# VH-VL binders against Vitellogenin-1 (vit-1), part 32

Target 1, 170 residues: Vitellogenin-1 (vit-1), of Caenorhabditis elegans (p55155r1310to1479)
Amino acid sequence: SVCKVQKNQIRTFDDVLYNTPLTTCYSLIAKDCSEEPTFAVLSKKTEKNSEEMIIKVIRGEQEIVAQLQNEEIRVKVDGKKILSEDYSAHQIERLGESDIVIELPEGEVRFDGYTIKTQLPSYSRKNQLCGLCGNNDDESTNEFYTSDNTETKDIEEFHRSYLLKNEECE
Short names: E, the ipSAE of ESMFold2; O, the ipSAE of OpenDDE; V2, 0.75 times the mean of E and O plus 0.25 times the DockQ between their complexes.

## First folded at step 18 (VH-VL; framework fv_cosibelimab)

Design w2 (from u1 with heavy chain P105H; at its last look DockQ between E and O 0.26; V2 from the best seeds 0.53)
Fold by ESMFold2, look of step 18:
Structure w2 (fold): chain C 170 residues (1-170), chain A 119 residues (1-119), chain B 112 residues (1-112)
Amino acid sequence: as target 1 above (170 residues)
Amino acid sequence: EVQLVQSGAEVKKPGSSVKVSCKASGGYFSIYVISWVRQAPGQGLEWMGVIRPIFGKANYAQKFQGRVTITADESTSTAYMELSSLRSEDTAVYYCARSENYRTHFDYWGQGTLVTVSS
Amino acid sequence: NFMLTQPHSVSESPGKTVTISCTRSSGSIASDYVQWYQQRPGSAPTTVIYEDNERPSGVPDRFSGSIDSSSNSASLTISGLKTEDEADYYCQSYDRSLHGWVFGGGTKLTVL
């Protein structure tokens, strides 16, 4: 019920491990793809050759962006930098010097600049998730569905389908 | 550079519908926020509704609820606004506009689409 | 659900200073950022002030924005007024109960 992104690898909600290096363009990590979406988790690298990431969590009408800057997690809510004393007002928790937890409607995202852990209940959102973390359908052989819901064995096609279009990156 | 290009002017009869497109280029589309704003001749700006394409669900100003439909197509980076049951009072320039999120300003605007409703 | 009220028109001579007010009808003006847009005839609006008092690149520093919580209003101030500043000006803010944006009624600035 945990998807982990670290070191250009992803371990999906269904425990499938593969290499899919992120780029400097946002990729969709995990999203509620039900009829009433409640969240999306996106990430990109800070630089082509870095393992540092920027995370964007869209939660209702709020967006939370976090990254390491000068060895400190910097958090923006709707584009405005906030201090750790204001985190709880935005359902964000600081766990250590560089660790934060961002609450989701039915789970959470933990981020430290290098690792993204998206934790959802194992029994919720069955077959209603999409993104690089897979669809959480309890089946590892059909985890590679592209953004148009087409099954593929081609990891590169799978990754490209969740890469957000932007002419200014990559 | 970010650009929003809208479909061309339309002349419509009362009771019909119009669908205006807004194609985005030069930046992200799906994670941004697209609003539709109209301006009747000689009048002010009137917000109609909004969509965040990654979620695909729109929200509408109460005045237009039931008559307006806003959609987005992520694959073509295009947003659409359809206004039904047109009346002469709907004659206006219709703009699409982008914001990075729900709290930021409209940083880019389409060129506007004149819709004329005439019998 | 609130309204933003602006004067219908203001006028002033070149070189002088003009202030355009934007008064919020209910709830605090400080609850959400106020944006200001300029619209010249025949053109789409463009931003002159965002986040209450910030200028986009390319907007002259003679444009400034401010918030007055006691009168529950925002103001756009244009100093060193030029004839090219003749335009319509709109304030805007987000309405959380509407889940959308509210524009002021607009102010026609005439430079005499």
Scores: ipSAE 0.703, ipTM 0.887, lowest interface PAE 1.4, mean pLDDT 89
Fold by OpenDDE, look of step 18:
Structure w2 (fold): chain C 170 residues (1-170), chain A 119 residues (1-119), chain B 112 residues (1-112)
Amino acid sequence: as target 1 above (170 residues)
Amino acid sequence: EVQLVQSGAEVKKPGSSVKVSCKASGGYFSIYVISWVRQAPGQGLEWMGVIRPIFGKANYAQKFQGRVTITADESTSTAYMELSSLRSEDTAVYYCARSENYRTHFDYWGQGTLVTVSS
Amino acid sequence: NFMLTQPHSVSESPGKTVTISCTRSSGSIASDYVQWYQQRPGSAPTTVIYEDNERPSGVPDRFSGSIDSSSNSASLTISGLKTEDEADYYCQSYDRSLHGWVFGGGTKLTVL
């Protein structure tokens, strides 16, 4: 199962395509909403009028932040910048100059500054995910559940429920 | 608007327990880390512990280990701090505070909960 | 683990510049971000500086933060001091060994 985020468009794990603009506030892209959560993927725009994104991947207590700078993906682990030569020690793989893969407990997140691909095995976390990528239940007719597990047809309401708000972002 | 709203003031006897709640609104709750900080009258800020609701993992200051329990309910966007075996020195205003991660600032604070421990 | 030490109090006249120091007892002050909080009587603390030298929205540019590795200290500088700046100020930093935050003892700023 693959969820793709690009150019204010999201293709969910259940292959539903819809438009929703990210903001300079983090949005929950995908999260393990099982009884034993293992990961979360978040993203925000670098700038309000840019298609460039910053991703945040949470693996347990570890936090990975990645963004494109000067045509190169820069990565911080727990707030500390790490060099590409040390990526492997953090289960991160560099693909070229502007593409990285961050390992999840099951699957991976691929990021190139403009596109986020969250890849999970077909058996992984079925009907156990939440966020903008949907619930991953192999059903396309019930894709938009808010963070409080309420189904909605309002995409804006759906997105707002997964928005991390603060005074510094919009 | 993001807000942290705490439960009301408590008056407790020595040896009893108190449980303070902190309800968050205005954003997705589970990803943030919620800390508890107390301040005795006329004293400074003292960090007690933290929890990241998404994983339910809590860390505690050594001073309070074994006596404090921090929990979170994602469904209600509420964090809790329970302090047992209360003593007079526990009289303080207790704050919950939100942080985006473990390295940045506490960007939002609850209004504080006064806990008075007296015989 | 480490401690953060602040002066107990500082005083200055309106319009002047005041600096509050925050010294880390061990480890490099630059290893972890330093935050500064302002607390007025009867109120919860509010952030005036985060991540060493960043200002939240609404905090005037009279407030600034700096790090001095040579003295292993952080400083909060308030220029053009105003009466409204009278408050307690706390520095804070994350201690990875404690898996928690450490606050300085606080500094009472009096505007004369």
Scores: ipSAE 0.529, ipTM 0.874, lowest interface PAE 0.9, mean pLDDT 94
ESMFold2 (binder alone), look of step 18: mean pLDDT 93; pTM 0.950

Design w3 (from u1 with heavy chain S30T; at its last look DockQ between E and O 0.85; V2 from the best seeds 0.71)
Fold by ESMFold2, look of step 18:
Structure w3 (fold): chain C 170 residues (1-170), chain A 119 residues (1-119), chain B 112 residues (1-112)
Amino acid sequence: as target 1 above (170 residues)
Amino acid sequence: EVQLVQSGAEVKKPGSSVKVSCKASGGYFTIYVISWVRQAPGQGLEWMGVIRPIFGKANYAQKFQGRVTITADESTSTAYMELSSLRSEDTAVYYCARSENYRTPFDYWGQGTLVTVSS
Amino acid sequence: NFMLTQPHSVSESPGKTVTISCTRSSGSIASDYVQWYQQRPGSAPTTVIYEDNERPSGVPDRFSGSIDSSSNSASLTISGLKTEDEADYYCQSYDRSLHGWVFGGGTKLTVL
């Protein structure tokens, strides 16, 4: 199962497409919401009017942040910029084109500065995922659960519940 | 600017518990790392435990296993530390501190909360 | 699983240089970054060195940090010592086996 974020649109793990205008504040894209969480994927826009994004992947005690900078993907691990020859030491792969792949415990995230693709196996995370990508339960009619697990028909309420609090952005 | 504001000083009896709060403002809360550190009178800094609120699971120093509980409430941007079965040796100033991740320094500290355990 | 050992106190005259050591008991001092904190009486600590040898903005360049693998120690060096440098200093490093941090015992710096 794949969740795709591109051009202020999200196609969830359960193949539900909706518009959500991401902001310059981080939003939760996908997270392991089990009793022993292993990862979180977050994203924000670089600027209000840009389709360019910054991705943050929290994987255990490690944090990976990536974005395009001067037409090149720049990667920081735990706040420190790293070069592509060091990617494999952090379970990051540079593809032959201008993409990176960040390994998750059971899946991966592909990112090129404009598109985020989160791929997870369908059987290991069923009903224990949360975020804007939905819960990966193979049911298209129940994707809009807010961060407190309340079903809503309001996409803006759904998005707002996964927007991280911050007084210094937007 | 980021601020961490802790609850006020407390006087406790041996055998009771104390719960200290740490409210964050300015910047993010959920994605950062919150530690609790104490300092007994005339003594050094002692790390007690940590939580990353986005995951909600805490880790504790071995010395405090079984007596300390660290939690976070994302809706109020507040972390909590509860220490049970208090003894006179637990008299200390208790600090919360924030780091951006597990490799960065504690950049922001609360003002400290004096907990006095006396009969 | 490791301890960080600092001298209990050091003293030196204004204008001189002082070095505060931080020795790791097991495993390599270079395995994880060493941070240094200054604590004035009645106040919370503040960072003076991070990532072994980096200074936060606003910290004077007379503060420096270093790592010595042969002695398995880190050092905080304060040159051009001023009376305002009188404080307690703590080193700190992360212990991956405990998923937590270790502080050194602290060093009281007296500027005579």
Scores: ipSAE 0.642, ipTM 0.877, lowest interface PAE 1.8, mean pLDDT 89
Fold by OpenDDE, look of step 18:
Parts: C-alpha cells; structure tokens; sequence
Structure w3 (fold): chain C 170 residues (1-170), chain A 119 residues (1-119), chain B 112 residues (1-112)
C-alpha cells in the first residue's frame, strides 16, 4: 500500500485521489492509530506559496526531520543534523542528492523535497491507520475519517482535523 | 511564546488520588513529549513519567508504576498526571515539562503544582 | 539503568570559577546527552546547558559544559561567578533502558 503526497494532491492507501493544500502548519499525513502506535508522518510547506515540503517522521523514540536545502536533503535526527555518511546508522538511505528513504518499523517513507511516498506492506496496519492518507482498510468509499474517527465527506473538515495549527504557522 | 500552565495547589488525604493538569500553549503540543517531574520539600528533582501525545503512549518510572497515570488530550493541548494511593511522602511540587524529543532538554516547564498529603 | 551523582554543595567567591561534576554509575557518559538545569528557590528549573556543551539563548558564556569519558562524568563550569548564579544545579540524561530521564541529586552552589 502506497500513499503519495504531491502538489497539493493526495493519493491515499486505498487509492483515493483528492486535492487538499498543505499549509505551513504540520498536517498528519499518516499515523499508526492502532493500540500500539509505531510511527507518524507529518508534513508542512516550507513557504506558503511553495510546493516544497518539510517532513517529520516519528518512529519509536526517534524523530527525523528532512527538508531540501541547496538541492540536497538535510536530515536531523532528534534535532541534531546528521551527515550523509551516518544515514545508514539511522536506517536512512540516500538516493542521489535530493532523495532519501526513511525506514519505518514496517515499510518506508520516501522524500525528495516535493513528494512524500509512504509505503507499507500489503498486510501491514489494515484499518489501523489515520491521517490524510486514510485508514488503509481496502475500501475506497469510506476514506475520510476525521481524527476523532467520524466519517465526513467534507475534505476541508477532514484536513482540519489533522492540521496542527498554532502561532508558529499560518 | 510557549507556556505550560498547571492546575492549582491540592491538599489531599492519605489514600486518595490527585490529578494535575498541564495546558500547553504557544506551540505544537501533539508532536512533543511531556514529562512529569516532582520535587519534595528540600529534595531534588525526580522524573515520574513521560507521554508523547501523538501516540498517547506513556512511560513511567518504576517507582510509580501502577500508581501513576499520565494522559494527554490533543484537542485541548493538555497533559494530565494522576497519582493514586497518596502518601505523606508524595507531598511535593509537581512539574510538567516539555521536550522536543527524547534527546532534547526540558525546554519549557510548568509553574509547578504543590500537592500536600496530610491526615 | 544508571544513576547520576553530584556533590551536595559547592561554594566559591564572586569572580572565581566553580565546577560541578556529574558522574554516571554505568554505561558511557558519552552515550547520551547531558543537560544541566538551574533552579532558584521557588522557581521551576531552567536549562543552562544541553547536549553536553550547548548553551540556550540567553545563557551567558560563563556557563560551559564538558564530558570526561575517563571519569565517566560530565561537568558544569561557571566562570566569573556572580551572586545571581547562586542556585541549585541538576544534571540530567536520558536512560534508554529506563525509557525515561535520570536527574542527578542536585548541587547547591553558594556564592560567598
């Protein structure tokens, strides 16, 4: 199962395509909403009118933040910048100069500054996910559950429920 | 500016429970971790537990396991610490503190909540 | 699990330099970052050093941190001691096996 975020468009794990603009506030892209959460993927725009994004991946006790800077992906682990030669020690793989893969407990997140691909094994976390990528229940007709697990047909309401808005962003 | 505002002082009887709240404002709440630290009169800082609100998962110091419960409400950006079976030794100022992650410092602290346990 | 041991108290005259040690009982002191907190009476602690030797904004450069692997200890050094530096100081480090933080016992610094 793959969720893709690009150019204000999201293709959910259940292959539902819809338009929703990210903001300079973090949005929850995908999260393990099971009884034993293992990961969360968040993202925000670097600038209001840019398609460039910053991602934050939380896995276990680690936090990975990545963004594109000068045509190279910069990575911070637990707030500390790490060098490319140390990526492997943090289960991060560099693909060229501007593409990285962050390993998840199951699956991976691929990021190039403009596109976020969250890939999970087909057996992984079925009907146990939440966020803008949907619930991953193999059903495309019930894709939009808000953070309080209420089904909605309003995409804006759906997104708002996963938007982390505060004074640090618009 | 980020602020952590805790609930007011409590006076409790032995055997009762106390629940202290910690409301965060001025920044993200969900993606950080909130710890609870207490300090008995004239004593040092003692870590009690931590929660990552985004997961709702809490870890506790062994000393308090089974007696402390830490929760978080993302919708109100509030963390809670409930301590049961109170004893006189639980008399202390209880602090909530925020850190970005498990390897960063406690960069913001609540003002503290005095809990007095006496017969 | 590990403990962090600090001296109970230290004292020094204004203008002098004082050092507070923080010794880790097990595991390498360098395996996890050490933080130092300052606490004045009636107030919550504030960070004066993080990541072993980094200063938060607003903390004067008179404060510095260091790690000594040979003694498995961290040290907080305050140069040009001022009366305002009189406070309790706590070291802290994350214990991965504990899945939580450990504080030192605290050191009372008295400015003579």
Amino acid sequence: as target 1 above (170 residues)
Amino acid sequence: EVQLVQSGAEVKKPGSSVKVSCKASGGYFTIYVISWVRQAPGQGLEWMGVIRPIFGKANYAQKFQGRVTITADESTSTAYMELSSLRSEDTAVYYCARSENYRTPFDYWGQGTLVTVSS
Amino acid sequence: NFMLTQPHSVSESPGKTVTISCTRSSGSIASDYVQWYQQRPGSAPTTVIYEDNERPSGVPDRFSGSIDSSSNSASLTISGLKTEDEADYYCQSYDRSLHGWVFGGGTKLTVL
Scores: ipSAE 0.691, ipTM 0.903, lowest interface PAE 1.0, mean pLDDT 94
ESMFold2 (binder alone), look of step 18: mean pLDDT 92; pTM 0.937

Design w4 (from u1 with heavy chain V33A; at its last look DockQ between E and O 0.19; V2 from the best seeds 0.00; counts 0 for: placed apart)
Fold by ESMFold2, look of step 18:
Structure w4 (fold): chain C 170 residues (1-170), chain A 119 residues (1-119), chain B 112 residues (1-112)
Amino acid sequence: as target 1 above (170 residues)
Amino acid sequence: EVQLVQSGAEVKKPGSSVKVSCKASGGYFSIYAISWVRQAPGQGLEWMGVIRPIFGKANYAQKFQGRVTITADESTSTAYMELSSLRSEDTAVYYCARSENYRTPFDYWGQGTLVTVSS
Amino acid sequence: NFMLTQPHSVSESPGKTVTISCTRSSGSIASDYVQWYQQRPGSAPTTVIYEDNERPSGVPDRFSGSIDSSSNSASLTISGLKTEDEADYYCQSYDRSLHGWVFGGGTKLTVL
């Protein structure tokens, strides 16, 4: 299954489409919320009114950050810029000037600066995923679970619960 | 600017437990790693364990496995270290320290919390 | 599951150069970065070298770090020694098998 984030829209793993404003603060897009977490995918806008995003993927003990700069994807691994010739050593694949694939333990994340596609097997971690992409429980209800596992029908409460706290962003 | 502020000094009896808090400000508390490091009087630094709050699971040095519990509360941006079955040898200053990721040094340290274990 | 061994103490006169070693007991010293911390009495440690040989801003260039794979060790070198350099120094590296960090035993630097 696939979760897509672009243009302030999210289509969840369970094929639920909704609008939510992303900010210059990181939000949790998708995370392994099992008892042994293996990854987290986060994003923020580059600027308040931009459609461009910065993606952060935490994969085990590695941190991967990518964003579009001058029509090319720029990648940092653990805070260090890397060149496309080194991508494969970090389980990253370049699919063009601005399109990359970041491997996950049981899936992948595609990113081109504007669109984040998180792809997981449909059998992967049912009811053990959390984030703005939903829990992948094969239900298309309009009930959302906040980060503290509370049901809500309020999209802004749902989004707010996955906004990472930081005093220096909007 | 990242700051780590720890709870105050404690005096404890052998066999009891202590819980030290570490309140963070600045940055993304959920993303970075918080370690606990202790230093007995006149001794060196000893790493005890780490938590990355976004994952909510801690890793512990083998010496402390079974006696230490490290937790994080994202809503208050506070990490905790609890050490049980205290012995006089556990008398030390306990620090929390932050690293941005596992390749980054401990760049921000709390002020330290003196825990004294005596009868 | 390795140890980092440092000399217990070193001393040297102002203006001279001192080197503090940090030897890894098993596995390669080059497997993960080595960090160096300075600790003055009553204070928390501060970083003086990271990533084997990089200096944070505000650390004078007379502090340098190096790696010697043949002796399986890292070194902190302080040239032009000043009385303000008197402190304890710790090396540190990450242990992938423990999913955690290891500190060296620490070295007390005395400026004569």
Scores: ipSAE 0.571, ipTM 0.852, lowest interface PAE 2.0, mean pLDDT 88
Fold by OpenDDE, look of step 18:
Structure w4 (fold): chain C 170 residues (1-170), chain A 119 residues (1-119), chain B 112 residues (1-112)
Amino acid sequence: as target 1 above (170 residues)
Amino acid sequence: EVQLVQSGAEVKKPGSSVKVSCKASGGYFSIYAISWVRQAPGQGLEWMGVIRPIFGKANYAQKFQGRVTITADESTSTAYMELSSLRSEDTAVYYCARSENYRTPFDYWGQGTLVTVSS
Amino acid sequence: NFMLTQPHSVSESPGKTVTISCTRSSGSIASDYVQWYQQRPGSAPTTVIYEDNERPSGVPDRFSGSIDSSSNSASLTISGLKTEDEADYYCQSYDRSLHGWVFGGGTKLTVL
């Protein structure tokens, strides 16, 4: 199962395509919403009018932040900048200069500054995910559940429920 | 707007327990960390512990280890701090505060909850 | 582990500049970010500086933070002092050995 975020468009794990612009506030892209959460993927725009994104991947207590700078993906682990030579030690793989793969407990997140692909095995976390990528229940007719597990047809309401707001973002 | 709203003032007897709540609104709750900080009358700020709801794991200051329990309910976006075996020295205003994770600065604070312990 | 030491009180006239120090007892002050919180009487604390010298939205540029490695201290500087700045100010830093936060003792700022 693959969720793709690109150009203000999201294709969910259940292959539902919809438009929703990210903001300079982090949005929850995908999260393990099982009884034992294993990961979360968040993303925001670098600037309000940019298509460039910053991702934050949470693996247990570890946080990985990645963004494109000067045509190169730069990575921070737990707030500390790491060099590309140390990526493997953090289960991160570099694919060229502007593409990285962040390993998840099950699956991976691929990021090139403009596109986020969250890939999970077909058996992984069925009907146990939440966020903008949906619940991953193999059903396309019930894709939009808010963070309080309420189904909605309002995409804006759906997205708002997964926003991490602060006074510095818009 | 992001807000942390705490439960009301408490008056407790020594040896009893108190449970203070902190309800968060204005954003997705589970990813953030909620810390508890207390302040005795005329004294400074004292960190008690922190929880990240997504993981349900709490860290505590050594001073309160074994006597404080911090929990969170993701469904209600509410964090709780329970302090047991209360003593007069526990009389203080208790604050909850939000941060991005366990080691990032506090960006929002609750209004505080006064807990008075007296015989 | 470490402690953060602040002066108990400082005072200055409106329009002047005041500096509040925060000295770390062990380890480098630069090894972990320092935050500053303002607490007016009867109110909850609010963040005025984070990550040594960053200001949250809404905090005027009269507030600034700095780090001095030579004295192993952080400083909060308030220029153009206003009566509304009268408050208690607390520095804070993360203690990795304790897996927790350490606050300074607080400084009472009086605007004369």
Scores: ipSAE 0.675, ipTM 0.906, lowest interface PAE 0.6, mean pLDDT 95
ESMFold2 (binder alone), look of step 18: mean pLDDT 93; pTM 0.949

Design w5 (from u1 with heavy chain T104N; at its last look DockQ between E and O 0.81; V2 from the best seeds 0.79)
Fold by ESMFold2, look of step 18:
Structure w5 (fold): chain C 170 residues (1-170), chain A 119 residues (1-119), chain B 112 residues (1-112)
Amino acid sequence: as target 1 above (170 residues)
Amino acid sequence: EVQLVQSGAEVKKPGSSVKVSCKASGGYFSIYVISWVRQAPGQGLEWMGVIRPIFGKANYAQKFQGRVTITADESTSTAYMELSSLRSEDTAVYYCARSENYRNPFDYWGQGTLVTVSS
Amino acid sequence: NFMLTQPHSVSESPGKTVTISCTRSSGSIASDYVQWYQQRPGSAPTTVIYEDNERPSGVPDRFSGSIDSSSNSASLTISGLKTEDEADYYCQSYDRSLHGWVFGGGTKLTVL
């Protein structure tokens, strides 16, 4: 299963396509919502009118933040900038000047500054995922569960529920 | 500006419980790491436990396992620490503190909450 | 698991230099970063050194941190001592086996 975020659109793990205008505040893209969570993927826009994004991947006790700067991907691990020669020590792979892959416990996240692709095995995490990428239940009719696990047909309510609370953000 | 504001001082009887709150403002809450640290009068800092609110599961120092419960409410940006079966040696100032992740310093601290366990 | 041991107190005159040690009882001091906190009476702690030897913005460069792998210890060094430096100082490190933090016992610094 693949979830793709690009150009204010999301294609969910269950292949549902919808518009989600990300803001300069973090939104929850995908999270392990099992009883033993292992990862979360979050994203925000770098600027109000930009298609460039910043990603944050929380993986166990490690935090990875990446964004384009000066046409190169810049990566921080636990708040500290790291160079591409150190990527493999943090289970990160550089695929080109501006393209990286961040390992997850059972998958990966690919990011190039404009597109986030979250890839998970299709046999895992059914109904245990949450976020804007949906719950990965192979049913498109129940894709929109808010962060409190309430079903909604209101896409704005769905989106708002995954916008992280920040009193100094929009 | 990031702030952690804790609930007020409490006086408790031995054998009872106390629940201290820690409300975050001026930034994100859910993605950070919130620890509880206590300090008995004239003594050093003692780490009690931690929660990352977005994951919702706490981890505790062995000394407090079974007596402490740490929770978080993302909707109110508030973390809580409850200590049960209080004894006189639990008299201390209790702090909440924030770090970005596990290898980062505690960069913001609450003002502290004095809990007094009397006779 | 491991403990962090600090001297109970240190003292020195204004303008001089002090070093506060932080010795790890088991496993390597280099396994995880060492942080240092300053606590003045009646106040919550504040960070003065993180990641072994980095200073937060606003902390003067007369504060420095170091690691000595041969003695399995970290050190906080304060040069050009000032009266305002009188405080308790704590080292801290993360313990991956416990998924939690360990504080040193604290050191009371007196500027005579």
Scores: ipSAE 0.672, ipTM 0.883, lowest interface PAE 1.6, mean pLDDT 89
Fold by OpenDDE, look of step 18:
Structure w5 (fold): chain C 170 residues (1-170), chain A 119 residues (1-119), chain B 112 residues (1-112)
Amino acid sequence: as target 1 above (170 residues)
Amino acid sequence: EVQLVQSGAEVKKPGSSVKVSCKASGGYFSIYVISWVRQAPGQGLEWMGVIRPIFGKANYAQKFQGRVTITADESTSTAYMELSSLRSEDTAVYYCARSENYRNPFDYWGQGTLVTVSS
Amino acid sequence: NFMLTQPHSVSESPGKTVTISCTRSSGSIASDYVQWYQQRPGSAPTTVIYEDNERPSGVPDRFSGSIDSSSNSASLTISGLKTEDEADYYCQSYDRSLHGWVFGGGTKLTVL
């Protein structure tokens, strides 16, 4: 199952395509909403009018932040810049100059500054996910469950429920 | 600026429970970790447990396992610490503290909540 | 699991330099960052050193941290001691096996 975020458009794990603009505040792209959470993928725009994104991946007790800078992906682990030669030690793989793969407990997140691909094995976390990527239940007719597990047809309401708000961002 | 504001002082009987709140303002809440630390009168700092609100799961010091429950409400940016089966030795100031990550310092602290346990 | 051991108290005159040690009982002191907190009576702790030797904004450069792998200890050094530095100081480090933090026992610094 693959969720793709690009150009204010999201294709969910269940292959539902919809439009929603990210903001300069983090939105929850995908999260393990099982009883034993293993990961969360968040993203925000670098600038209000830019398609460039910053991603934050939380896996276990580790936090990975990645963004494009000077045509190169910069990676921070737990707030510290990580050099390219140390990526493997953090289960991160560099693909060229501006593409990285962050390993998840199951699957991976691929990021190039403008596109986020969250890929999970077909057996992984079925009907156990939440976020803008949906619940991954192999059903396309019930894709929009808010963070409180309420089904909605309002995409804006759906997104708002997964928006992390603070006074420092729009 | 980030601030952590805790609930007021509590006076409890032995065997009862206390629930202390810690409301965060400024910055994000869900993606940071909130720890609870207590300090008995004239004693040192003692870590009790931690929660990352986005996951809603907490880790506890072994000493308090089974007796402490740490929760978080993302909608109100509030963390809670409930301690049950109170005893006189639980008399202490209880602090909530925020860290960006597990390897980062406690960069913001609540003002502390005095919990007095006496018969 | 490990413990962090600090001296119970230290004292020194104004203008002098004082060092507070923090010894880790097991595992390498360098494997996890050490933080130092200052606590004045009736107040919550505040960070004076983080990540072994980094100072938060507002903390004077009189405060410094160091790691000694040979003794498996961290040290907080305060130079040019001032009366306002009188406080309790705690070292702290993350315990991966505990999935939590360990505090030292604290050191009371008295400025004579």
Scores: ipSAE 0.897, ipTM 0.949, lowest interface PAE 0.6, mean pLDDT 95
ESMFold2 (binder alone), look of step 18: mean pLDDT 92; pTM 0.937

